VHH binders against Glucokinase (glk). Designs and how they scored, part 7

Target 1, 317 residues: Glucokinase (glk), of Thermotoga maritima (q9x1i0)
Amino acid sequence: MPKLKLIGVDLGGTTFSVGLVSEDGKILKKVTRDTLVENGKEDVIRRIAETILEVSDGEEAPYVGIGSPGSIDRENGIVRFSPNFPDWHNVPLTDELAKRTGKKVFLENDANAFVLGEKWFGAGRGHDHIVALTLGTGIGGGVVTHGYLLTGRDGIGAELGHVVVEPNGPMCNCGTRGCLEAVASATAIRRFLREGYKKYHSSLVYKLAGSPEKADAKHLFDAARQGDRFALMIRDRVVDALARAVAGYIHIFNPEIVIIGGGISRAGEILFGPLREKVVDYIMPSFVGTYEVVASPLVEDAGILGAASIIKERIGG

## First folded at step 21 (VHH)

Design m86 (from m75 with S104E S105T H112V)
Fold by OpenDDE, fold request of step 22:
Structure m86 (fold): chain B 317 residues (1-317), chain A 123 residues (1-123)
Amino acid sequence: as target 1 above (317 residues)
Amino acid sequence: EVQLVESGGGLVQPGGSLRLSCAASGFIFRWYDMYWVRQAPGKGLEWVSEISMDSGYTEYPDSVKGRFTISRDNAKNTLYLQMNSLRPEDTAVYYCAREEYDEETGEYTFDVRGQGTLVTVSS
């Protein structure tokens, strides 16, 4: 009997990816296409459906998982609102795709999809207590406790990027000052670099980038590895913010493992080394040794695998 | 609430010295470059000194260069300004300030500052 294959849809504002995934987490087929949000929701949904059918042609793949940005009604499969999809208001995405593909479709927020991907296919395998953060344009997070995804009463938890780590710090897009996202995201780092140019124009960061406008996290960490003073200061600020947040999550969730993914996580030990050390400064002694902080191993395929993992979560694994 | 409290001002004769202090609270002091600015009677705000987060960088305008020295103690959340060889033209209210960048205007502002401390240089 052929084993069940999974379909994962990683939905983004610029591109979306659809993958056929084996039961054990191997990507068998992958198609990426421009989202073309400007064409309207109907066109986008149509193209997603077509792509699903394309990757699953001739395959036993009755289920689709979708990771989507924005506010999601996971129970009813509705995208309530997403900044990346301005014309999407209460879009019954799962129903629409089901009608078009004949498949059962499940929907999760992309951050929740991420932690599920880690649970089923990534560093979270074998663990029942997981905290996961994705550090990209923004900061998203997900929590698994006692093997269950934390969703909260309204299905909108957890928002791990919007905890205050710097009182009266930088303004976050959520309207609060000092959120983790406002300090430790790729967007935040770019902001720090732009703002810092006047004072630190001689920094290696800008030499590597070519201009302050092009300076980003990669340049920051590259410069930091070379001992650039300015780069190290910014790195330290990012690390401190992350450490404070992670310490809070450790206190609340008592996780076995804290998994960090996204573009920022690609910095490697220049980030994780200091982070692991700094977390200890902010946790109670009773929590020392009870957790691991690791980078996500899923890297580029985290989106598809996360989306596919939604299926396993919903049908019982 | 972000608070900056300046102290150390007073009356001094030309050629004299003063040391200003600024106590910071309500934010993580160590992550911010800090500044001294001053406002003389009938004049606008003038930048007087700046210091980086780690004290590795300092800068002064020509008007005070060689006479003023900015420093900081991150452990004490305190900013300092040593003023030597004071001149009558240094008379002003001195403010400790945290610079904020406005992304819309592309300008830096000193909106975060204390009530100031008055420095009067007169014979």
Scores: ipSAE 0.692, ipTM 0.854, lowest interface PAE 0.7, mean pLDDT 94
Fold by OpenDDE, fold request of step 22:
Structure m86 (fold): chain B 317 residues (1-317), chain A 123 residues (1-123)
Amino acid sequence: as target 1 above (317 residues)
Amino acid sequence: EVQLVESGGGLVQPGGSLRLSCAASGFIFRWYDMYWVRQAPGKGLEWVSEISMDSGYTEYPDSVKGRFTISRDNAKNTLYLQMNSLRPEDTAVYYCAREEYDEETGEYTFDVRGQGTLVTVSS
């Protein structure tokens, strides 16, 4: 008998990816397709279902995990609301997919899926206390404590990107000033670069980017590696914001490991080196040495593996 | 709440010197470029000095270059303006301002500033 395979669906507003995953976390098949949100929820759901069946054809894969952005009712498998899916209101996604595929379907928020991916397949393996951050367009996060995913009373926690790290700082999309997301996300970095061009147009960041409109986090960190003053200033601000947030999480959750993923995490030691050092400045002495700060090893596979990991979490591994 | 409190203004004779201070609170001071601006009677706001977050960059208009020196102490959340060789035309209310960016105009603004301190240069 073939070993049980897992199906992970990484649902995004632009594209969705479906993967067939082995029990040990290897992606055996992967299909990415345009979400085409404008075609309506029925079409999107149909295409997801078809892709699930395609990826799992001939395989023993009775379970599907879906990581979705937005407000999720994880118990009932409902997408309550998602900015990426403006026409989706209280969509019973798991039921709809189950009807179409004949499979058992589980739903989690994408940030929670991320931490679960780390727990089961990534840097969080072997740990019961995990804080994970994904640094991309926005900042999402998940928390595992005592082996349990933290979801809160209403199942909408944790929102780690929306802690205030800069009082009266940049406006966040959530309506609050100074959130981590408003300072340390890819979007925030692009904003800083755009705003800084008038004053720092001679910076290597813009030379590398070719234009201020194209300047992004990659260019920032590349320039920072070369000692560009402007780039280093922004890097330092980003690092400080992250350090403050991480220190807070350390104080609250006392994690064994803090895992940072997403596009920004690809910067490597130019980011993580200073971050590790700066975190120490903000934590109580009793917490020194109690944690690790590491980059996610899942990289581009984080979405599918996170989604697949939902299955392991729900059925017991 | 963001607070910028200027001090050090007063009456001085031409050729005299003053040192202005600005105490910042309510935000992380070291992550902002800071400015001194002034408003003379009957005139608009005039930029008089700029300093980067790390103090590695300073800039002045020709009107004050060589006479004014901007500095900052990030540990003390304080901005300074040393004004030497003061002239009657330097008479104005001086404001400490945090850098703001207007997305609509693409320009830096001085909307976040203190109440100001009056500098009067007169014989």
Scores: ipSAE 0.822, ipTM 0.923, lowest interface PAE 0.5, mean pLDDT 95
Fold by ESMFold2, look of step 21:
Structure m86 (fold): chain B 317 residues (1-317), chain A 123 residues (1-123)
Amino acid sequence: as target 1 above (317 residues)
Amino acid sequence: EVQLVESGGGLVQPGGSLRLSCAASGFIFRWYDMYWVRQAPGKGLEWVSEISMDSGYTEYPDSVKGRFTISRDNAKNTLYLQMNSLRPEDTAVYYCAREEYDEETGEYTFDVRGQGTLVTVSS
């Protein structure tokens, strides 16, 4: 049997990427374009379709998986709405792409696509019970239980980034306070660092960054590795928030593995060491030794691989 | 809901001392810088001290520096103000407050939630 290629579309508000992916998860070709949301949905859809055809020219690739932010009707291939695309209301994305490309198109929410990418291509291989988080600008999450993606009644389940970890804590963009996203996201870290500058301007974080405006998670973790007091204070807050959330997921889902991806996960053991230790503080003793907490192996191509994995999930591989 | 409960005020002669306490609940106390502020009769709120979440940074205005000491016990969710060498002008209702950030001004603000504790310094 010939090896079919998979097409994964990682749709973002600023850029989108289209990848040609082998059945075993190797990215063979990748093209990234500006999304240009301001030009209107027809232009965005046209440019995605053109890029799909460019990437797959000369290849046997009849299927497309697309991961999109926002609220998804996966059965009908509709983006109901997304904060990244303010003018998108019930956009029949898969039908429009299918018409323009001649391919079968599948749609999933980007966070759900991430856990599927882990299931099919990443650290989730061989596991039927997976919790995955992506720690980026926001915090997305996905759950596989008994081998199946958890979607909930309306297809919007597993909003793992919005569990409350700090009662009456920092304001979250979702309109509540103390969500995991409001404490442990890249955006939250940048906010803590900018807010802290007046009092903590002597911190190594700001020397590494060159200015408070440029200070981010990389500078935080680099400074924390060197023992910087302020960096360690913020790192400890992030770790505590993650540990509280992960403990909750462990209690609810009894996972074999908790996979953490996104830019922040590249911090390595300055994050994961304390996290694994702190999780034990928040779980029932019966859960000790039942799970692993690991960094995602998928690196910067997790979006494309997640999108491609939608195909494997929908047609069985 | 965020709750801050001040106590320890009373009548004190000039030159005397008092220790104020603030019991915090409804939020994770150790992640917040905290303030003491006061309001003299007929006056607005005046900042009188601040302390960072790890106690590594404290600050006071000149009017109380050297006489007042802020401290905290994160295990007990409690903020303290030791007031020594009290003067009649220290007479006020004292409040503790959690640090807030005002996005418009880019400045720290304080959020007064409690009833306060009255300190009266009089012969």
Scores: ipSAE 0.632, ipTM 0.850, lowest interface PAE 1.6, mean pLDDT 92
Fold by ESMFold2, last read:
Structure m86 (fold): chain B 317 residues (1-317), chain A 123 residues (1-123)
Amino acid sequence: as target 1 above (317 residues)
Amino acid sequence: EVQLVESGGGLVQPGGSLRLSCAASGFIFRWYDMYWVRQAPGKGLEWVSEISMDSGYTEYPDSVKGRFTISRDNAKNTLYLQMNSLRPEDTAVYYCAREEYDEETGEYTFDVRGQGTLVTVSS
């Protein structure tokens, strides 16, 4: 009469991770492997299945949740396409993994899995109206409304990172200009720091990093804490972009909580203090005091926990 | 689109002064370093001043240093050029421009968008 465990698969273009997770969100075992997309989809699926069986060896874990980048048909467990997997076209991922593992497999988009992870294991617990963002290489987002994941008509809703916050601003890889992702992602910050070096080379950011090529968000926020002029200029731009986006989400979704994760969220109050203040500048008075803006408590393994939470969402419904 | 509207030009005598304005719209002005450039008759574009987004850094070529002062008002989305002790060689169409970064070359560039404002220094 053993307790059931959850299996979460965090599928990425470079690596994938498989975790065995307790019902209360503790990662009991974790294996990370190179995805090796170049070896073909059959190899990737096989290696994921082998890793699932490895982490669940000797455990009662009949369910798998998998978070994948790209366009997802969650009802049929299909990855329609993904920039990370250029040869993947309508891949029946859940069926293929079920055949190889004997387990029931659920699929969700990785950003949606993140908000589910917050709902079940993170700062979203006890809330029915959640907005969540991850500030990583890109910006992923997800929305829970009335306790349910918001997916939209075609299952592709809640692309929160692609709202325009800077008209005619930086180019985004989605093909438009001024998306939140193009201003506030880790990639955007690295780009601003690389681009700024010729003019702002005396900035503390570059001394902390050792070179413009190594400069990243941590160096930015460390320098900003010390009052570095250039670091503060970039921090203020990131904060303004986030505040404009978050104000929009507040107006549209009326959330109880806005949760911000990803590497940039580790900056702490040098980011969150100004962000909370600036959001007030962009919201209608009726929304003041109706929400919180917090850093995600899900640290290193948010991807695995998000993927595992898919199980709780599907079984618990 | 990015819009930059220059004004304040005119005919002045040598030794006179003018103040140029540039009204910016279509982008968030305070996040960009800005330039004034000019094009004299029969000449190419010449940079005459630069200002950082926070006004903490300005730059001028020797030909105008001490005579021209760039400034900005981020609350009004406006860039200014105060031109004093004007000389006949300052005669040009003056443009403001937003700093751009050319990702292919790795160089800063600028984008002239407006019609400019004509400054004529003549007796």
Scores: ipSAE 0.560, ipTM 0.817, lowest interface PAE 2.0, mean pLDDT 92

Design m88 (from m83 with T109V)
Fold by OpenDDE, fold request of step 22:
Structure m88 (fold): chain B 317 residues (1-317), chain A 123 residues (1-123)
Amino acid sequence: as target 1 above (317 residues)
Amino acid sequence: EVQLVESGGGLVQPGGSLRLSCAASGFIFRWYDMYWVRQAPGKGLEWVSEISMDSGYTEYPDSVKGRFTISRDNAKNTLYLQMNSLRPEDTAVYYCAREDRDEETGEYVFDYRGQGTLVTVSS
């Protein structure tokens, strides 16, 4: 009997990826396609289903995990609302895909999928208390406590990117000022760089980027590594924001490990070094030494593996 | 809430000097460019000075350039405006303002400002 394989769907507004994953977390097949949200809900779902069937052709893969952005009803498999999918309202995604593929489909929020991916396949392996952050266009997070995914009363937790770390700080898309997402996301960084050009045009960040419009987190951290003053200031702001948030999570969840993924996490020690140091400044002494802050090892595979990990979470490891 | 408290205003003769101070609280001062703006009687807000987070950049309109000097102390969360060679046309309420942008247009606005301090230049 062939060993059971898992199907993970990383659903995004721009692209979606479908992967065939081995039980131990190896991606055997991967297909990425444009989401083409503008084609409508039915077309998107159809294409996802077709891709699932394509990836799983000839394979024993009866289960599908889907990580989706937005407000998710994880129990009923419904996408309630997603900014990335404006026409999706109360879409029974799992039922629709199950009908089309003949497979059992599970749905989680993409941030929760991320932490599950870390739990089963990433840096969270062997840990029962995990806090995970994904630093990309926005900031998402997930929490595992006592081996259980934290979802809250309504299944919409955790939203780790929407804690206030800078009172009266930048306006977040959620309507609150000073959220972590509004300070430490890739979007926020791009905004800082764009806005800073007038006063800091001589910064190496802009030299590397070629223009303020093209300046992004990569350029920021590259410049910071070279000792660029402006870049280091922005880095320090980002680090301070992250440290405050992480300290809060440490106090609340007492995690064994804080895992940070996403594009920004690729900066490496120029980010994580100062972050680890700064976190200590904000935590109670009793928490010192009780946690690790690490970069996600899953990198570009985090989406698919996260999605696939939903299956393990739902039916057992 | 953001609090900016200006002080140092008063009556001064033409050619005189004043030093304004602004005590900032309710936000992380070091992460924001700061501004001085003023409002003369019967007129709108006028930008009079700008300073970057690290004080590496300062800018002034021609109306005050060479006479006014903006500075800041991030450790004290304080913004300063040294005003020399004051003129009657400098008479206004002076406000300390934090950098902010309109959420819709992205334009700089001075919504976060204090109660102001009155500067009167008269013989």
Scores: ipSAE 0.835, ipTM 0.928, lowest interface PAE 0.5, mean pLDDT 95
Fold by ESMFold2, fold request of step 22:
Structure m88 (fold): chain B 317 residues (1-317), chain A 123 residues (1-123)
Amino acid sequence: as target 1 above (317 residues)
Amino acid sequence: EVQLVESGGGLVQPGGSLRLSCAASGFIFRWYDMYWVRQAPGKGLEWVSEISMDSGYTEYPDSVKGRFTISRDNAKNTLYLQMNSLRPEDTAVYYCAREDRDEETGEYVFDYRGQGTLVTVSS
């Protein structure tokens, strides 16, 4: 018998992607479009629906999973609001897409979709207790506990990027100081590199980047691998922040695995080696040996696979 | 709370020496460049010295260069200022400060300062 296919929609403010995914996580077809938020929500919804139908043409794919930024009502399939979609107010996204596609549509927050993607298709396979972080422009996170996504009372739980790791540290866009996101995100790293240029302009980071304005996490980790002292200082700050946060998650959730994705996770062992060592400094001895800390294997496919995994979570366990 | 506690001030004769200390708490000291600034009676704040996170960069204005030495001990969360060959014009309240910088404008801001320690240089 032919196996059912999954449809994953990775909805972003600039682009959206739709993928046809096998039940074991292979992307069979992928289409990316500009979101064109400025054309209005009806146009965005129409183009998403058309792309869903294009990707699934000739396939048995009755279900769609959508990962969306912003505040969502997952029970009713509504995007309440999102900074990425300023005209969107309580948009009944799943119903609108269902009408246009004839498919059953499920909605989840994009960070939660990420941990579900890891549970069903990534390093979280075979685990019921998962913590996942994505280190990008911001820091998103999600938790699976006892096999189930942790959502909290109001559906907004597991904001892992906003735990405080540096008391009185850098200002975070959330309105407080010293959040993990304010120290360990790609945005935070770029800020540290720009701020450091006057005193550290001879650092290899700036030679690799060509200018302080272009210096980013890739240049940081490339320079750190070559022993650049300034790069190693900033790498150490990022590692310390991550270790403090991960230690907290270990104490709270007792996870089998902590999975770190996003662009920064591509740094490899220059990041993960020191991170694994430093976490031990911050945990109770009873937790030593109870967890792994690993890079996400999903890389550029994480968005589509996360979205597709919503289907598996809502229909099956 | 950010706390910076200066100590080591006092009365000293011209040509003498003093060593100031600043105990830091409430933030992760090793991640910040640090400064000494001073305020003479009835005057504005004057930059006196700066030191980078790793102590690899230090700088002084001409008025104190060669006489003052900034240092830090990141393991003890402590900033120091060794002041030699003191002059009456060095009389001021001395503050240690944490660097805060607006890269958009390029301005240095010293919003995190201690309560200060008074240095009086007189016969």
Scores: ipSAE 0.524, ipTM 0.794, lowest interface PAE 2.2, mean pLDDT 91
Fold by OpenDDE, fold request of step 22:
Parts: C-alpha cells; structure tokens; sequence
Structure m88 (fold): chain B 317 residues (1-317), chain A 123 residues (1-123)
C-alpha cells in the first residue's frame, strides 16, 4: 500500500514553492513560481492551489501544510497581516485553498514551520526540546518544549529575532534598537558592510564583492576565513549578538539542541566555531554541556519540509 | 541610555595643549566609530575628528589636521582628543559623539553626544 505523502507550501513574497514530500521527509516533487503579489490575493491563491494540484496529481496526498510569513492565526488558518503581502488582511488562506483543492490545509508561521521541519525531518529529530533560528533577510525562530510547539497566549510567540542583544544598538524594523535581527541578519550584515566602506575600503570583503553595494554575508565570511581584519570584526559582532541571544534561550528553554538555519548558517565553522565558544561565556555553569549548537541540515529544503512537517504535527505524526 | 561624558576642557593660551577624554556607556563601545565635534559661539556644529572602531582609520578637517589627534581605548570605553598648537578659533564646546545615521537619508548624524566640555583659547 502506498504510504501517505505530504504537501508542503513555502509561501514567500517573491516566490512560493510547493513540494510533494514522502512520509520520511524526501522531496519527491518541487515547483517554484513567482508569487506576483501585485496581481492580487485571488490570483496568488489560485496559482498556489493549481500548483498543489499539479504536484499531487495521481498521488495520495490529502493534507497540505503551508508556512507563511507574517502574523498568522494558526487555529483558523488566517493570514492576519504580512509585510510581504501588503494587501492581505485577514485572508482565510486554509479555507480558500481547501475549497480549491479538496484537501485539508494547515497554516503556520514560517518560523514555526522551520522548527517543526527540524523536529520531524532535520537536526531536531529525536529531541523534545528544540530551539531553532533562521538567519536570513530577517531572523525568525521557533521553540519546541516537551514535544510541543511554543505558540504563546495569542499564538504569536517565539519571536526569537526580536530580543535585545545590543542595548541602544541598530534600529530594528520592529521599532526597537538592538534586536538580534538588527545585528545578525543578512540585512544587518549588508548594512554594516555598506556603512563601513568609507573607513575600511581596503578590506578583502569589498575586493571580493566588487563594490560596497554588493557586499554581503558570503563575502564577509569568505574574507574572514582569509584573516581579513574588518571581516573578522564584523563576524565577531554577529557572533557576540548570536551568543547572547542563544544563551538567553538556553537559560529559558533548557534545550537539547539549538539549530541555526538560513543563508547565514552556510558560513559554517567560521561562524559556528566562535559561536559555540562564546555561548559558554554567557551561560550559567549548570548549563554547560546540556546542549549542542548545530547548523540546519535542511538548507534549501527547509521551507518545503517545514511546511510539510506542519501536517505531521497536526495529525499526530 | 547612551551616555557620553566629556572631560579635560579648560582655559589655555594660544599655542598650548589640552587632552580631552570621553567616557562611554550604555552601548557596546567597540562596535562603533567615534567622533569629536565642536560648537563655537554663534556657529553650528563642526566635525573635528573621527576614528574607526579598530583605530585603523582616523580623519580630520583641514582646520585641525596636524594639530589634533584622536584615539580610543576600547577596553576602557574611552575616547581621547589630544589638541596641540591651540588657536583662539578652536574655542568651543567639544562633544564626544557616537556614529549614527539618519533613518531616512542614511547620512551621518551626531545625535548621540555628551554634554560637552568647554575649551577656551585666549591670551
């Protein structure tokens, strides 16, 4: 008998991806399309539904998980608000997709989807206490404690990117200074590099990038690996910020594992080595040795697998 | 709260020297470029010196170049300005300022600065 297959939808402002996923977390089919937000919510939803039907054609896949950016009503399947979809206000996404596809649809915030992906298919497998961070354009996070997704009173909890790690630091998009996102995101790194050009123009970062406007995290860490002074300084700032945040999460959640994904996590040991060392500086001795900090193994597939994992979470595995 | 406390100002004769200090707190000092700015009576705020977070870069306007030297000690969260060959036109309130940018224009602003220390150069 064919095993149940899962459908995962990774919804973004620029593109969305739909995948057919096996029960054990293998992506069998994947389709990525431009979101074309400017065409309106009806068009976007229609295209998502069509894509779902396309990838699941001839397959036993009765469930859809969708990870969406923004404020999500996970119980009712409503996108309340998303900066990536400025015209979406209280969109009943799950109902709309269910009507069009005939499938049962579940909705989570993309950060929560990420941690669920790790729990079911990634580095979090076998663990009941997980902290996960996605380091990309912004910083999102999710928490699993005692096997349960942490959602908070209003279902919007675990905004791990918006803890203050640098008092009176850079302004975050949320309106607070010094948030982790304002220091350790890809956006933040690009800003540091752009702003630093006047005083550090001789840095290898800019040679690698070709211009300050093109300088990004990849160039930063490449330069850092080569011992570039400026690059190492910025890396150290990022590491310090992450270490402070992670230390806080360790104190609060006492996780078995801290998983870091997203584009920044691709830096590898030039980031994670110092991070692991620095975290120890900020945690109580009783927590030393109680956790591990690892890179997400799901990298490019994190979105689809995260979305698919929502199904496993909702139907019991 | 960002706090910058300047000290070392006073009365000095033309040709004399002063060393200003700035104690920084309320932020991670080592991650910021720092500046000295001054305001003379009846004039606007004038940039006097800048130093990078690692002290690898310093710059001065022509008005003080060769006479003033900016330095910093990140371990002590302290910024310094050595002023030599002082002139009457150097008379001003001197402020220590943290690097900051206007949110709309992206231009450097000196909104985070101390109360200043008065330097008077007079015979």
Amino acid sequence: as target 1 above (317 residues)
Amino acid sequence: EVQLVESGGGLVQPGGSLRLSCAASGFIFRWYDMYWVRQAPGKGLEWVSEISMDSGYTEYPDSVKGRFTISRDNAKNTLYLQMNSLRPEDTAVYYCAREDRDEETGEYVFDYRGQGTLVTVSS
Scores: ipSAE 0.830, ipTM 0.926, lowest interface PAE 0.6, mean pLDDT 95
Fold by ESMFold2, fold request of step 22:
Structure m88 (fold): chain B 317 residues (1-317), chain A 123 residues (1-123)
Amino acid sequence: as target 1 above (317 residues)
Amino acid sequence: EVQLVESGGGLVQPGGSLRLSCAASGFIFRWYDMYWVRQAPGKGLEWVSEISMDSGYTEYPDSVKGRFTISRDNAKNTLYLQMNSLRPEDTAVYYCAREDRDEETGEYVFDYRGQGTLVTVSS
């Protein structure tokens, strides 16, 4: 029997990517398109289907995995709603794509797809108890426990970015205050840097960025590596928030590994060193030595690999 | 619940001194720039000092510059205002305030403040 290839669709509000993926996680072909949500859901679905067929032309690839932002009805392959797709209400995405492609299509939330990608292709391989976070414009997360994705009663569990880490802290777009996302995301970092300019304008961060409007996480961590006091204060706030959250996940899930991905994770040891140390301050002693905290090894391919891993999860691996 | 509790006010003669304290709880104090504001009888709120989270930046309006000194102790979650050379026009209720932003406008607001401590400068 021929070796089956996997199709992963990384669906985003601005772009989508479709990848043809080998059984062991190698990207064989990748196509990226603008999503063009303004053209309507039928156009988006059609363009995804066309791209699936383009990527898989001439290949044995009967299955598609899709990671989508928003609330997912996993059983029926429906996107219930998503902020990225304002007109989408209970869209039967897998059925619509199956009709157009002739393939079996599986759907998962994009943050859950990320932890599945780590389970099947990344640092989570060989582990049955995984916590994963992606630190980008927002913070997504997912949990594998006893080898299975944790989804909760209504399929919306494991919103790890929305645990409260700063009581009465910064406003989060979810409508509450002090969520991990409101403190440790790329968006939160840019906000702290813009807000800080009046009082901290002599910081190296602003020299590196050229202006407060351009200051971002890269400038923060570059300045922190050079000992800049303001950069270190913001880095310490981000580390404290992450450590509080991670300690909570450790206590609740007893994971073998905590995997952190997304653009901020590229900071390396200026982030991870202090994070590992600070987590110890917030955990019960019985958890010391039971976990690792690592950067995701899945670089540019994380979205496609996460989406492809849905297939492996749903058909028994 | 954000709690800011001011203390140290009282009656002082012109030229005298007072030290105000503000005990903070319900939030992580060291992550916030802090302010003293005051309200004289029949007037609106007036900013009288600000201090950055690391104490490296302080600022004062001309009306109090050189006479008032803001400071903080992040280990004790406490903000201070040392007021010297007090004048009758310094008479007001003094509030400790945490910087925040209005969700609708994105502008700084002082919605998190205590009940205040009354300073009366009179002979």
Scores: ipSAE 0.518, ipTM 0.792, lowest interface PAE 2.3, mean pLDDT 91

